# Ledger of designs, part 12: VH-VL binders against DNA polymerase theta (polq-1)

Target 1, 171 residues: DNA polymerase theta (polq-1), of Caenorhabditis elegans (a0flq6r38to208)
Amino acid sequence: EARQFEDQHLIFSAPTSAGKSIVAELLSWKVASTGRKVLFVLPYISVAREKLHQIQRCWRRDDISVCGFIGPQASNPNEWLGAVCTIEKAASLTNRALSEDWFEEIGMIVVDEMHMVFDSSRGAHIEHMLSKVLLWNQSALEKVRIIGMSATIPELYRIGKWLDGAKVFEA

## First folded at step 4 (VH-VL)

Design a37 (framework fv_imvotamab_arm2)
Fold by ESMFold2-Fast, scan of step 4:
Structure a37 (fold): chain C 171 residues (1-171), chain A 120 residues (1-120), chain B 112 residues (1-112)
Amino acid sequence: as target 1 above (171 residues)
Amino acid sequence: EVQLVQSGAEVKKPGESLKISCKGSGYSFTSYWIGWVRQMPGKGLEWMGIIYPGDSDTRYSPSFQGQVTISADKSITTAYLQWSSLKASDTAMYYCARDSWLEYGLFDYWGQGTLVTVSS
Amino acid sequence: DIVMTQTPLSSPVTLGQPASISCRSSQSLVHSDGNTYLSWLQQRPGQPPRLLIYRISNRFSGVPDRFSGSGAGTDFTLKISRVEAEDVGVYYCMQATQFPYTFGGGTKVEIK
C-alpha cells in the first residue's frame, strides 16, 4: 500500500528542527537495518560532529557502523552503513561510489538545511551532488531516496519540483 | 556530462508541418525546464516558450501562442517544437536550452541549434 | 511584457581595453521572492548562446573573472575588464523575473 512512496523523495519542514530530524532518523535507521548505506549531509563541521555522535549512539543497539567524513583527517573504513558528512565530503564520497561501482549500495541521502541549495556558493555543491543521484535513479534497479530537512520558506515547492516531484511535509 | 542534442537542419515549403526535437542526457530530464529560443537570420534572440517535462506545464510567449506547440516525451528524454503549417517567416535557427526551478532563467546548457529554412 | 533595451548596438574595442554594455528594463526585475533574475549571455559567431552571468552578478562555472555584472532594479551593466580576441560576439541580457522571458536586442563586440 505504500509501494507508490518507496521511490519518492521527501522534504520535511518545521519551525523547529527537532520534529523533522526525528522522522529522517527513523527512516534512515530502517534503510540501514536492511544493509543499505545512508549518508547524512550537513553544512558545518560542528553540526556534523554532533549528528555523528547522536547517530552512533542511536544505532549502537543494532550494531550498525557509523563513521564521519567531516575533517581533513576523516577515516575511511571499508565497512559502514551510516556516513555523516559535510557537504564537500558528501560530494567526494558520492563521486567515489560512482567511480568504484558501489553507488548501488546507497539507499538514502539525508540533507540537512536543504534550503541552502539556494545559496549561490555552497548550494551549487548540493545541487551537483543531488543531480547525480537523480540521474542515477532514472536507470537504477533500486533507487537512492533523498530526504531533505529545511527551514519553512515559501520556495520549498521549487525544491520539490527539482527533486522529481518530491513530497513536501510542513508542520 | 549534461548535453542537449537537437535534430538536423530542415528545408520545407510553406504550408508543411514540422516537428523538431531536443534530446537531453547526463541529467534528470524531468527535473529541469526546456525552453525554446528563435533567432532569425542576422537578428537577435526571441524567447518562444518553455516546458517542464515532469508535469508538462507549458508557457508560451504571447507572440508564439497558437503558432507553435511545445511538448515532451519523458520516456526518451526529448522535448519537441512543432508547427502545423509553416510560413516563410519561420525561417530561423531554433535553440533549446535547459532552465532551472532553483535559479530562474539560468539557461546553463544549450543545444547546437536546428536551422529551419522555409521557401517555395 | 517586460521590454529589455541594450546599449550600445555595437561596441568596437581595442584588444586589452575594457568594454561596457548596458541593459535597461521597462519595469523592476525584482521577483516576489526578493531576487532579481537578470542574466547575461554571449554568442560567438556560428555558435549557440553561452551563459556568462546569472542573477545580476554571479559568474557561471568556467566563466573568466574579467567578466562582471552589476546593477539593480531596472539598470544593469556587463563589463569586460580586458577584452580578448575570443570575446568577439553578441552579448544579450535576459530577464526571467516573469513570463514571458525577454531578451535585450544584443550588443555586438568587435575588435577595431
Scores: ipSAE 0.538, ipTM 0.843, lowest interface PAE 2.4, mean pLDDT 89

Design a38 (framework fv_imvotamab_arm2)
Fold by ESMFold2-Fast, scan of step 4:
Structure a38 (fold): chain C 171 residues (1-171), chain A 120 residues (1-120), chain B 112 residues (1-112)
Amino acid sequence: as target 1 above (171 residues)
Amino acid sequence: EVQLVQSGAEVKKPGESLKISCKGSGYSFTSYWIGWVRQMPGKGLEWMGIIYPGDSDTRYSPSFQGQVTISADKSITTAYLQWSSLKASDTAMYYCARDSWLEYGLFDYWGQGTLVTVSS
Amino acid sequence: DIVMTQTPLSSPVTLGQPASISCRSSQSLVHSDGNTYLSWLQQRPGQPPRLLIYKISNRFSGVPDRFSGSGAGTDFTLKISRVEAEDVGVYYCMQATQWPYTFGGGTKVEIK
């Protein structure tokens, strides 16, 4: 089922309290297993730490390195294929990828609580980060795929249009 | 760098057709609306309409509905504003501006403007 | 159509002094998504408009902190805390809460 979406951005609508998508987890593992980087973007330090532990446990069997870029302290490991980030750290990391010439190594960005793009203080970081991804994709041989997980909101179609006609799945 | 570059000034006679352009660069053209704004000499700004190049969804101000056509060609990242028959009252500066899909009315980048003069 | 009314028509100010521009809408600008799509634009002589503030109070990148926006519902204000020479121009409010988008009539800020 995942195969039918391999060239598209995806948005999954889920309760805010759940914030979980099995499909996003499977797709991100597949990307990382091919040697491309995956970024997980989450709104709060506590949920990002939980996600970091979860992904590290799930990807351990394949020896895939997963690092945290979370809140008050920076992690500066020498190599990783998975990065679990807060919003502001993810924006900084993608800017570093562009300036240090390794943006092409990124295969997927998974944004939890995607509806936070409408938040006036933090939403700008998400918007600017994903806008750079969309611009990169216009000329890239291998595109960066965006996977969003969102609360059910009245105007979810706006995010879908913005992400080049992303497929929206409502649970 | 995000840029909107508009076509050059036009001098036309009443009844003539005209198509002016707005070329976007430095961003994902299909992920933003392009709006058109008229400014008559010495007057304020008037919103004419807007297009989303990704799917060609187009909205017009009632004042301009049927008077102009807005279109876009995403293969060359260009939006257009077109008249089938110009009137002297169309004499104005025409601006294109990029609008966010996520934040309606965030006209964050503007073209330099195209001056259209219609006189006999 | 939502009508946007700006006052004053012109605001002569002394350099370093504050300026205040008001904008009133004929109906509420609160969108169904909870946001208020009220923007402020600056147009310097001979130049295209420039975005200053969006969603009532958010400054666009590169806009000096002497510019601030406030308001809610139908009444909005743009304030310049200390007017500088580069601030001369016409200021417009705009609503994008519903189609068609509409502009205020403009307020000319000039040095006296």
Scores: ipSAE 0.023, ipTM 0.648, lowest interface PAE 7.6, mean pLDDT 87

Design a39 (framework fv_imvotamab_arm2)
Fold by ESMFold2-Fast, scan of step 4:
Structure a39 (fold): chain C 171 residues (1-171), chain A 120 residues (1-120), chain B 112 residues (1-112)
Amino acid sequence: as target 1 above (171 residues)
Amino acid sequence: EVQLVQSGAEVKKPGESLKISCKGSGYSFTSYWIGWVRQMPGKGLEWMGIIYPGDSDTRYSPSFQGQVTISADKSITTAYLQWSSLKASDTAMYYCARDSWLEYGLFDYWGQGTLVTVSS
Amino acid sequence: DIVMTQTPLSSPVTLGQPASISCRSSQSLVHSDGNTYLSWLQQRPGQPPRLLIYKISNRFSGVPDRFSGSGAGTDFTLKISRVEAEDVGVYYCMQATQYPYTFGGGTKVEIK
């Protein structure tokens, strides 16, 4: 029961940067501080690059390593606790984690622009990736938490239902 | 792999009760709807209703409202279709199928079917 | 309820030739979200239904490219470009734009 509550997935509707992203940032920092990996998934290279610099700055004082998986470059998964990825790179990295048997090390996946799951092309990557997380969580002792940031759309509740009854917060 | 496995064939008399099952595996059971579809011998498909196991939200076709009960037990990843009193006209193949919150009517995985025969 | 009407009732086809199935709805299938939730299913003899196409024209994973869907509003078509022996069976259109979901009457594809 208590573990159920602590491991619940969350979706934040944040039309602006006015305070909403801070909750995801605090939660992700806490997870990384326990030694578990955090993935940040963003739609575009420019946005991902900006998020990478922001997270590196915020986590620097705690000596937490943050790597970018943006464009064609990648790094060794053993050397980081934070990964800032584009959608396709995050899907690839998650598949690698399953194949190389380190998926258990992942504590949280933060998906920006979660409403893009409804996009036919790139949405399929998000759906595939998160479906694997949801399946993993069925038998895992420690769950991987999904945190979504989304535009305010009428279909937001459908994403919440799909993510195992995720708690939805709207502005 | 995703699978829906249904209970075996049933032979019943009119007036008897029956509960058939559909067990999901290989996916997050509480993240998808389970729908029930009837196919009478030699006839087409009829949508009966649908349940979301995560909160037991259930929706019925008007033709089946009050005729059957759809339920689910998420602890054993199983959905159910139940009759309190069977009729000969309930003789049919019954399928369960997984549906998506993200894509309505994406019945992407189906059970093998449960044949229900109701006769004197 | 939305009524789905399929034609023809049966379609005898020579191997390697095309087959075309029509589906017409009693009202527009455009959902309030802008999507059209029209699917096509195949049922081979003695088997459960299998998803072929969703949202008019999107081919489901593992479905051969000889299957294609088209249409808009109330008029939809499923096309098989080169019918193979394993394509024999009954094909159904289905709408999920509103509850209750409804099926077409089915079209039997046979080899002649």
Scores: ipSAE 0.501, ipTM 0.823, lowest interface PAE 2.5, mean pLDDT 89

Design a40 (framework fv_imvotamab_arm2)
Fold by ESMFold2-Fast, scan of step 4:
Structure a40 (fold): chain C 171 residues (1-171), chain A 120 residues (1-120), chain B 112 residues (1-112)
Amino acid sequence: as target 1 above (171 residues)
Amino acid sequence: EVQLVQSGAEVKKPGESLKISCKGSGYSFTSYWIGWVRQMPGKGLEWMGIIYPGDSDTRYSPSFQGQVTISADKSITTAYLQWSSLKASDTAMYYCARDSWLEYGLFDYWGQGTLVTVSS
Amino acid sequence: DIVMTQTPLSSPVTLGQPASISCRSSQSLVHSDGNTYLSWLQQRPGQPPRLLIYKISNRFSGVPDRFSGSGAGTDFTLKISRVEAEDVGVYYCMQATHWPYTFGGGTKVEIK
């Protein structure tokens, strides 16, 4: 019966990734602080590992657990509120959340290099994962918020339209 | 599991109004365009228009603008094609098809079609 | 509107033999994003259209590899390497580079 107004999805676009990531990190910390899960999706193992250490350091003061789902290693299913994943690992983790009935615990998914959705095989993983999130949000009581960080590209408006008219911030 | 299910066949008289439907399931309805295609008996395919249910952005083919209304209700994942006053020349099979936001013209799933017959 | 011209109008083919359908557009189908949004659809008797090929040459999921697409700019071709009985139907090219989207007039493939 409860009808909740859906939180707006956001896309940050800038020539450099460093400047736009700060806002996403602050928003994600707020979500994790309320007890909901946050996923960070990054394209390369080295970048994801760096992000994992950064988020672990920043969230340590609040005793918020952050786990890495990086590379070909099996993931540890221990309790966590933050997950830093490569693209393929994030897709697997969200599929597992649906099959194990804990998708409702996810509050936010932060996708770095969102423009990679236009790339062939790896982009398909991003598209399929976020399409499942958008489908979930149509009937869910508590929505999953999508935050994208992208290069400034002509096709950025298509991503915004796809993500339910996401608010786009261009630097 | 992706499906587009259309309403049943209609038999109408000239001047009557009609609204046919296309219900989507198994995907994020607001993330895909829905197009409407007319096929007159023994003829080829014609695009009538498209709608993006997420924001109701609607585009008509020039030959159909003012002749029909395309709409969508995202709360029940249904798109509509409507005539205020039917003509005998509207006799045709009407299909709905979904198109990706990512690629133009990837009409990957089609409804089964709704046959509309308009005669006196 | 973009005019899509298909040849031939009909193609009677012996089972196991190849079939080729041509499609020509009245202007270039290269989109400003660099892609060419040309698709091929199959309509079997009594059935809705089915997507075969998109962006000139990409085979849609579940479509047999005997179907292939090629072309560039304004000239495009659909080939069936070995026609099967189930391939009977009408084939349409479609452009989605320019609005309104437009279809070719169709090519009827029949078994001789």
Scores: ipSAE 0.013, ipTM 0.644, lowest interface PAE 7.5, mean pLDDT 87

Design a42 (framework fv_imvotamab_arm2)
Fold by ESMFold2-Fast, scan of step 4:
Structure a42 (fold): chain C 171 residues (1-171), chain A 120 residues (1-120), chain B 112 residues (1-112)
Amino acid sequence: as target 1 above (171 residues)
Amino acid sequence: EVQLVQSGAEVKKPGESLKISCKGSGYSFTSYWIGWVRQMPGKGLEWMGIIYPGDSDTRYSPSFQGQVTISADKSITTAYLQWSSLKASDTAMYYCARDSWLEYGLFDYWGQGTLVTVSS
Amino acid sequence: DIVMTQTPLSSPVTLGQPASISCRSSQSLVHSDGNTYLSWLQQRPGQPPRLLIYKISNRFSGVPDRFSGSGAGTDFTLKISRVEAEDVGVYYCMQATQFPWTFGGGTKVEIK
């Protein structure tokens, strides 16, 4: 039972972002503490910068390196366990992980505002990125877990179905 | 990279059963719908139904409900179209196509087709 | 069922000239989510169908810029700005706004 939902993709939905983020933060910290990489994907530069600073503060005690892949002047650091990215930067980073053979080092991808997958201009980047993760997981020894945080919308069942029957939690 | 490969041509007599297949590769098979489309000789396209392999959620066109069975085996990334008793009017080319979970009617990749001929 | 009507049935075109195909639906194709699930498919002789355009006007990956889609509600158009030899085939519109999905009758594009 304790392992009933381990490695299952999860979706958290609530009217506001504050209520759904804490569980994802705890799960991501646990993954990073085992030495595996965690990606945080957010829609806007300002929100991503706030998240970067928040995670850096929270993980400081454990000396876990957290880097930002946001904005036009973002660097490409060599070592990190946590990466806070905008959507397009996350898609680029995951493509690079596949081409450079380090995708297996990724343990979790946390997607904020998951409902933006329905956005006509940026949704394709989220869909393509997560489709590659789902394909990787079909044959991988160590799978990448997807955690989504979303607004409460009628179409959440479509996202849950798409993510291998992800468990949906509504607050 | 993404590919749908269908089983070979079939020649059958009326009353016989038949099961044809569509094998997906190069993508997460359980994350996309698979649709079946019929094209009678010299005619246009007819949508038969769709299945979501991840949970076997299946939806049929009313014209084909009860005439065929659509199924999938996710362990071998293969979808199926089956008849319990074929009729001469089932003679057609049958296509499988991947449909997006997100955007309905986005039949982005198609199989090569399976020709089914039913005659005495 | 939503009925999809295509015109013309056949379009003989001189190489390098434009071609236009119309598709009309028996009712609005606007889904409750605000999207219009209208696609255009190309079927070359002896080949399976190929997706060209989805959600009215979005070109699928690898589809040449000479193909464009437009329209709204119940009236949709596929245009080929400069027909090439490889464009010979039958073109279909399709709706997925309402169950069951339905196809237009097809338009045969031929080089004159």
Scores: ipSAE 0.063, ipTM 0.687, lowest interface PAE 5.8, mean pLDDT 87

Design a43 (framework fv_imvotamab_arm2)
Fold by ESMFold2-Fast, scan of step 4:
Structure a43 (fold): chain C 171 residues (1-171), chain A 120 residues (1-120), chain B 112 residues (1-112)
Amino acid sequence: as target 1 above (171 residues)
Amino acid sequence: EVQLVQSGAEVKKPGESLKISCKGSGYSFTSYWIGWVRQMPGKGLEWMGIIYPGDSDTRYSPSFQGQVTISADKSITTAYLQWSSLKASDTAMYYCARDSWLEYGLFDYWGQGTLVTVSS
Amino acid sequence: DIVMTQTPLSSPVTLGQPASISCRSSQSLVHSDGNTYLSWLQQRPGQPPRLLIYKISNRFSGVPDRFSGSGAGTDFTLKISRVEAEDVGVYYCMQATEFPYTFGGGTKVEIK
């Protein structure tokens, strides 16, 4: 049961984005500092670019490498501990991690605008990607933690149930 | 590849017990509901109930409450439908189907069905 | 329980012609979250049911464009713009707005 708390998925929601990302940023920095990979998943190229520059700036002091996987060409595919991705690129990257046998190196996946899982066109990519994470976690010794940031919506509890009873924090 | 594979056809006599299975693979079994649907010969579909294997939350149709038991064993990714005492009126095709917490009633994957015949 | 009434019982259609199936619920299918959990399923002879449409009008993956769903509240319609031979089967509406989930009685689509 103690290990269940360490592997527990979390969802943060607030009417605005102010404040909800701070906890996820702190948790992700802590994971990267231990040498495990962190993926940041965002819906739009412009928002992902801003996040990439923000995380690179914040993690520079600790010499933690952060790469962008945004748009048609991946920016820097070399060694990294932080990856900032659009939804489709994150799905592709997690598939590569499974096929190339480095999925175990991933410690955390942070999904911004988690409520987009309900979007019919792009939601399927989020669902497919996170379903693979949940399947991996059933037998893995080193589990992947999912952190979601979402708008405050009536359907939020359903995402929590789907993510193995994730703990939901509403501001 | 997401699959639901059901146990084989059964031929039983009234009063006998029976337990049929639905094995899920290719997805996180504990993150989706498994529903059971009955189809009597030449008739339409009847929803019997659903189970969420992650916490064993089970919901029954009032018509089937007390007549069948739905259960799941997450260690072998298998859901079950069980009768303590079969009746001739239980003769039917039984389907399992995956349902989502994200979209209620999204029965996106179905088992091939288990034909249960109950006759003397 | 919500009662789902489906019409017609059977729909003989000529290949390439349209088919229309109606579904009526005994009470509103609008969930407290604002969504309407009305689905359409297709069952071909000897096969398990297959999801066609969910939340009134959303086509499931792999479902041809000739299938469309519409409606609101208590009245819903499934349309096939031009019936193909592989469309022969029984079509069911289903509500998942509240437990127990309930199905319509089915509409058999046949080629005449």
Scores: ipSAE 0.257, ipTM 0.755, lowest interface PAE 5.0, mean pLDDT 88

Design a52 (framework fv_imvotamab_arm2)
Fold by ESMFold2-Fast, scan of step 4:
Structure a52 (fold): chain C 171 residues (1-171), chain A 120 residues (1-120), chain B 112 residues (1-112)
Amino acid sequence: as target 1 above (171 residues)
Amino acid sequence: EVQLVQSGAEVKKPGESLKISCKGSGYSFTSYWIGWVRQMPGKGLEWMGIIYPGDSDTRYSPSFQGQVTISADKSITTAYLQWSSLKASDTAMYYCARDTWLSYGYFDYWGQGTLVTVSS
Amino acid sequence: DIVMTQTPLSSPVTLGQPASISCRSSQSLVHSDGKTYLSWLQQRPGQPPRLLIYKISNRFSGVPDRFSGSGAGTDFTLKISRVEAEDVGVYYCMQATQFPYTFGGGTKVEIK
């Protein structure tokens, strides 16, 4: 059903990233525009910085605050609706959201290069973070939606099954 | 807190059917595999198979294929191991254990075990 | 099926002394993703197994640093740098590189 695609977790896999990025950006903007928080998770500082500036430019007209959680950080304000993070910072931020009781404010987590879950140390951060989201969603009235963007890999269907039967789109 | 709680000990006769359970709590049950391991009295560990409760994808050891059925009911977060007709050689301790979402074989949490005794 | 062979069958050790357990596989445990899915489990008397080490050398949460794993390909080792009374039990290696998962025969660590 069409309604399933609006509520379920999604994974996009294609050689060309532009198309899948556009869908994720439109969905994330919709979530942020309703007052819920969106996290963007990327593997490298340089890519995350570029993504931060891109999202800030795109959301500027709607006065949606977007903050970076990239590399070493002393402080960042929590008055934001968009957060662009490296993997380790995203894991830390979601743990903080649970301990400080604002996890409910998160509406969506967008994971770029989701196949990085196969990296041993960094993959553990992604796995733990997403496992906490899945556990939260079991009893939450308003669920956190997971959107993944990934290279085409044989194990991608297993990632989809792990994310409660997430819809997988492959080029 | 992640927990796997197994059903109680069973004493059965050869030819009887049996279904034992493993109830998961404290985690997203449909996001991890559940494996079953047999340990015959005084012997080592034998891997029987695993199931992914999210879609019931099941994989068996060749030694146990057709001998047992592994299933799961995600609505009550419970996995099952079932025999249609027990044999005396099925006498063993049976453990369930949680495996990672990609079936890496990291059995990080284990049930307490269910002792099954089959005697004439 | 991959066959896992453990030596020794039993390892009597004096408290505070080191213990070493070897595990050999009948074929390489390197997965097509380049990783090696070799784990070590501990079973204390009357208890279910407990994960000690995964992916050759990674200690599971709460496992003391006196436990260490090493190896590559087909040869793997679990070391206990200083055996404590609570370390008495049977230790198993396990491979998950391919189905079916297979266990080693076990090594009993006991105090002499």
Scores: ipSAE 0.005, ipTM 0.541, lowest interface PAE 11.5, mean pLDDT 85

Design a53 (framework fv_imvotamab_arm2)
Fold by ESMFold2-Fast, scan of step 4:
Structure a53 (fold): chain C 171 residues (1-171), chain A 120 residues (1-120), chain B 112 residues (1-112)
Amino acid sequence: as target 1 above (171 residues)
Amino acid sequence: EVQLVQSGAEVKKPGESLKISCKGSGYTFTSYWIGWVRQMPGKGLEWMGIIYPGDSDTRYSPSFQGQVTISADKSITTAYLQWSSLKASDTAMYYCARDSWFEYGLFDYWGQGTLVTVSS
Amino acid sequence: DIVMTQTPLSSPVTLGQPASISCRSSQSLVYSDGNTYLSWLQQRPGQPPRLLIYKISNRFSGVPDRFSGSGAGTDFTLKISRVEAEDVGVYYCMQATQWPYTFGGGTKVEIK
């Protein structure tokens, strides 16, 4: 009912990933179906490959192109609406979007294991990437929505507060 | 490029009021804390307090609580440090610094400093 | 308030030789999340402070490898493996585990 909150950032927290990932996938599918790009950010190559395969299967019937940006293999398809990335590859891709003037085409970024932002070696990539998204959103007509999936940790409220008062759901 | 730019040097008399500023640019101002640090001439660093501009959540050092007011105006990406009545003992260099929400005490970017001189 | 004590007050060092600065806290700096929020700052003459190291041992971006941090609990060390002319300045430890944040008294590094 509150239409102005349709683009609010969300965080899902649960002991298991099955329930929270389904909601994020449905929301991301809706964004991609409107012609806007969706990025999925995952911490490890194996998890990212599994997610890539899953999303490709789910979105195939709608002819939505989903590409992987995983590992050292450079694959830059000319056309895609879904991108499944490791953390470092996602950061690189969002920097590229800013420099090549297509950041406005991104509608949503889904970050798995969001609590990794507290990891000092890899967390900096997540923090820098999402900070750029938040800066972009301050003046953008169509905002980039951030969806986080996280373990249930005591400091989860810090992530929510940082993401412009993101709505937190705990199972 | 992340940058914090502070207002210019001030020369004041005891009892006068003062408000100095720290303007942030190149990042999302409402997503980072801004801290204030005092350095008296020839002395070390003292933490005064910190503000989160997104909701104006403010924390003071007990030694500065009631002595100064920290505020922020997110519409112009500016944080402030204010005195209602200056004392000679307030003579110092005042720095603002950006603090991370995820790495507490990560003062990664600093302003150039504002020198405040209070004398009769 | 957590009290931070630095030794020595001054460290005259020969160019190319190592320098070591100690920082002790009046209580443990381990936060409830398991992290230790102990940072090291460098202040060169006439300049604002600069972050060198955070969470005990993590070098900030652009900080040379010759700087290293170590320690745990209440006892922390900053080491400069080979002091260069540009390293002259005052070094401060800082804790951000508890409000208020507190600084050590500073250690002045000078070339003999």
Scores: ipSAE 0.005, ipTM 0.550, lowest interface PAE 11.8, mean pLDDT 85

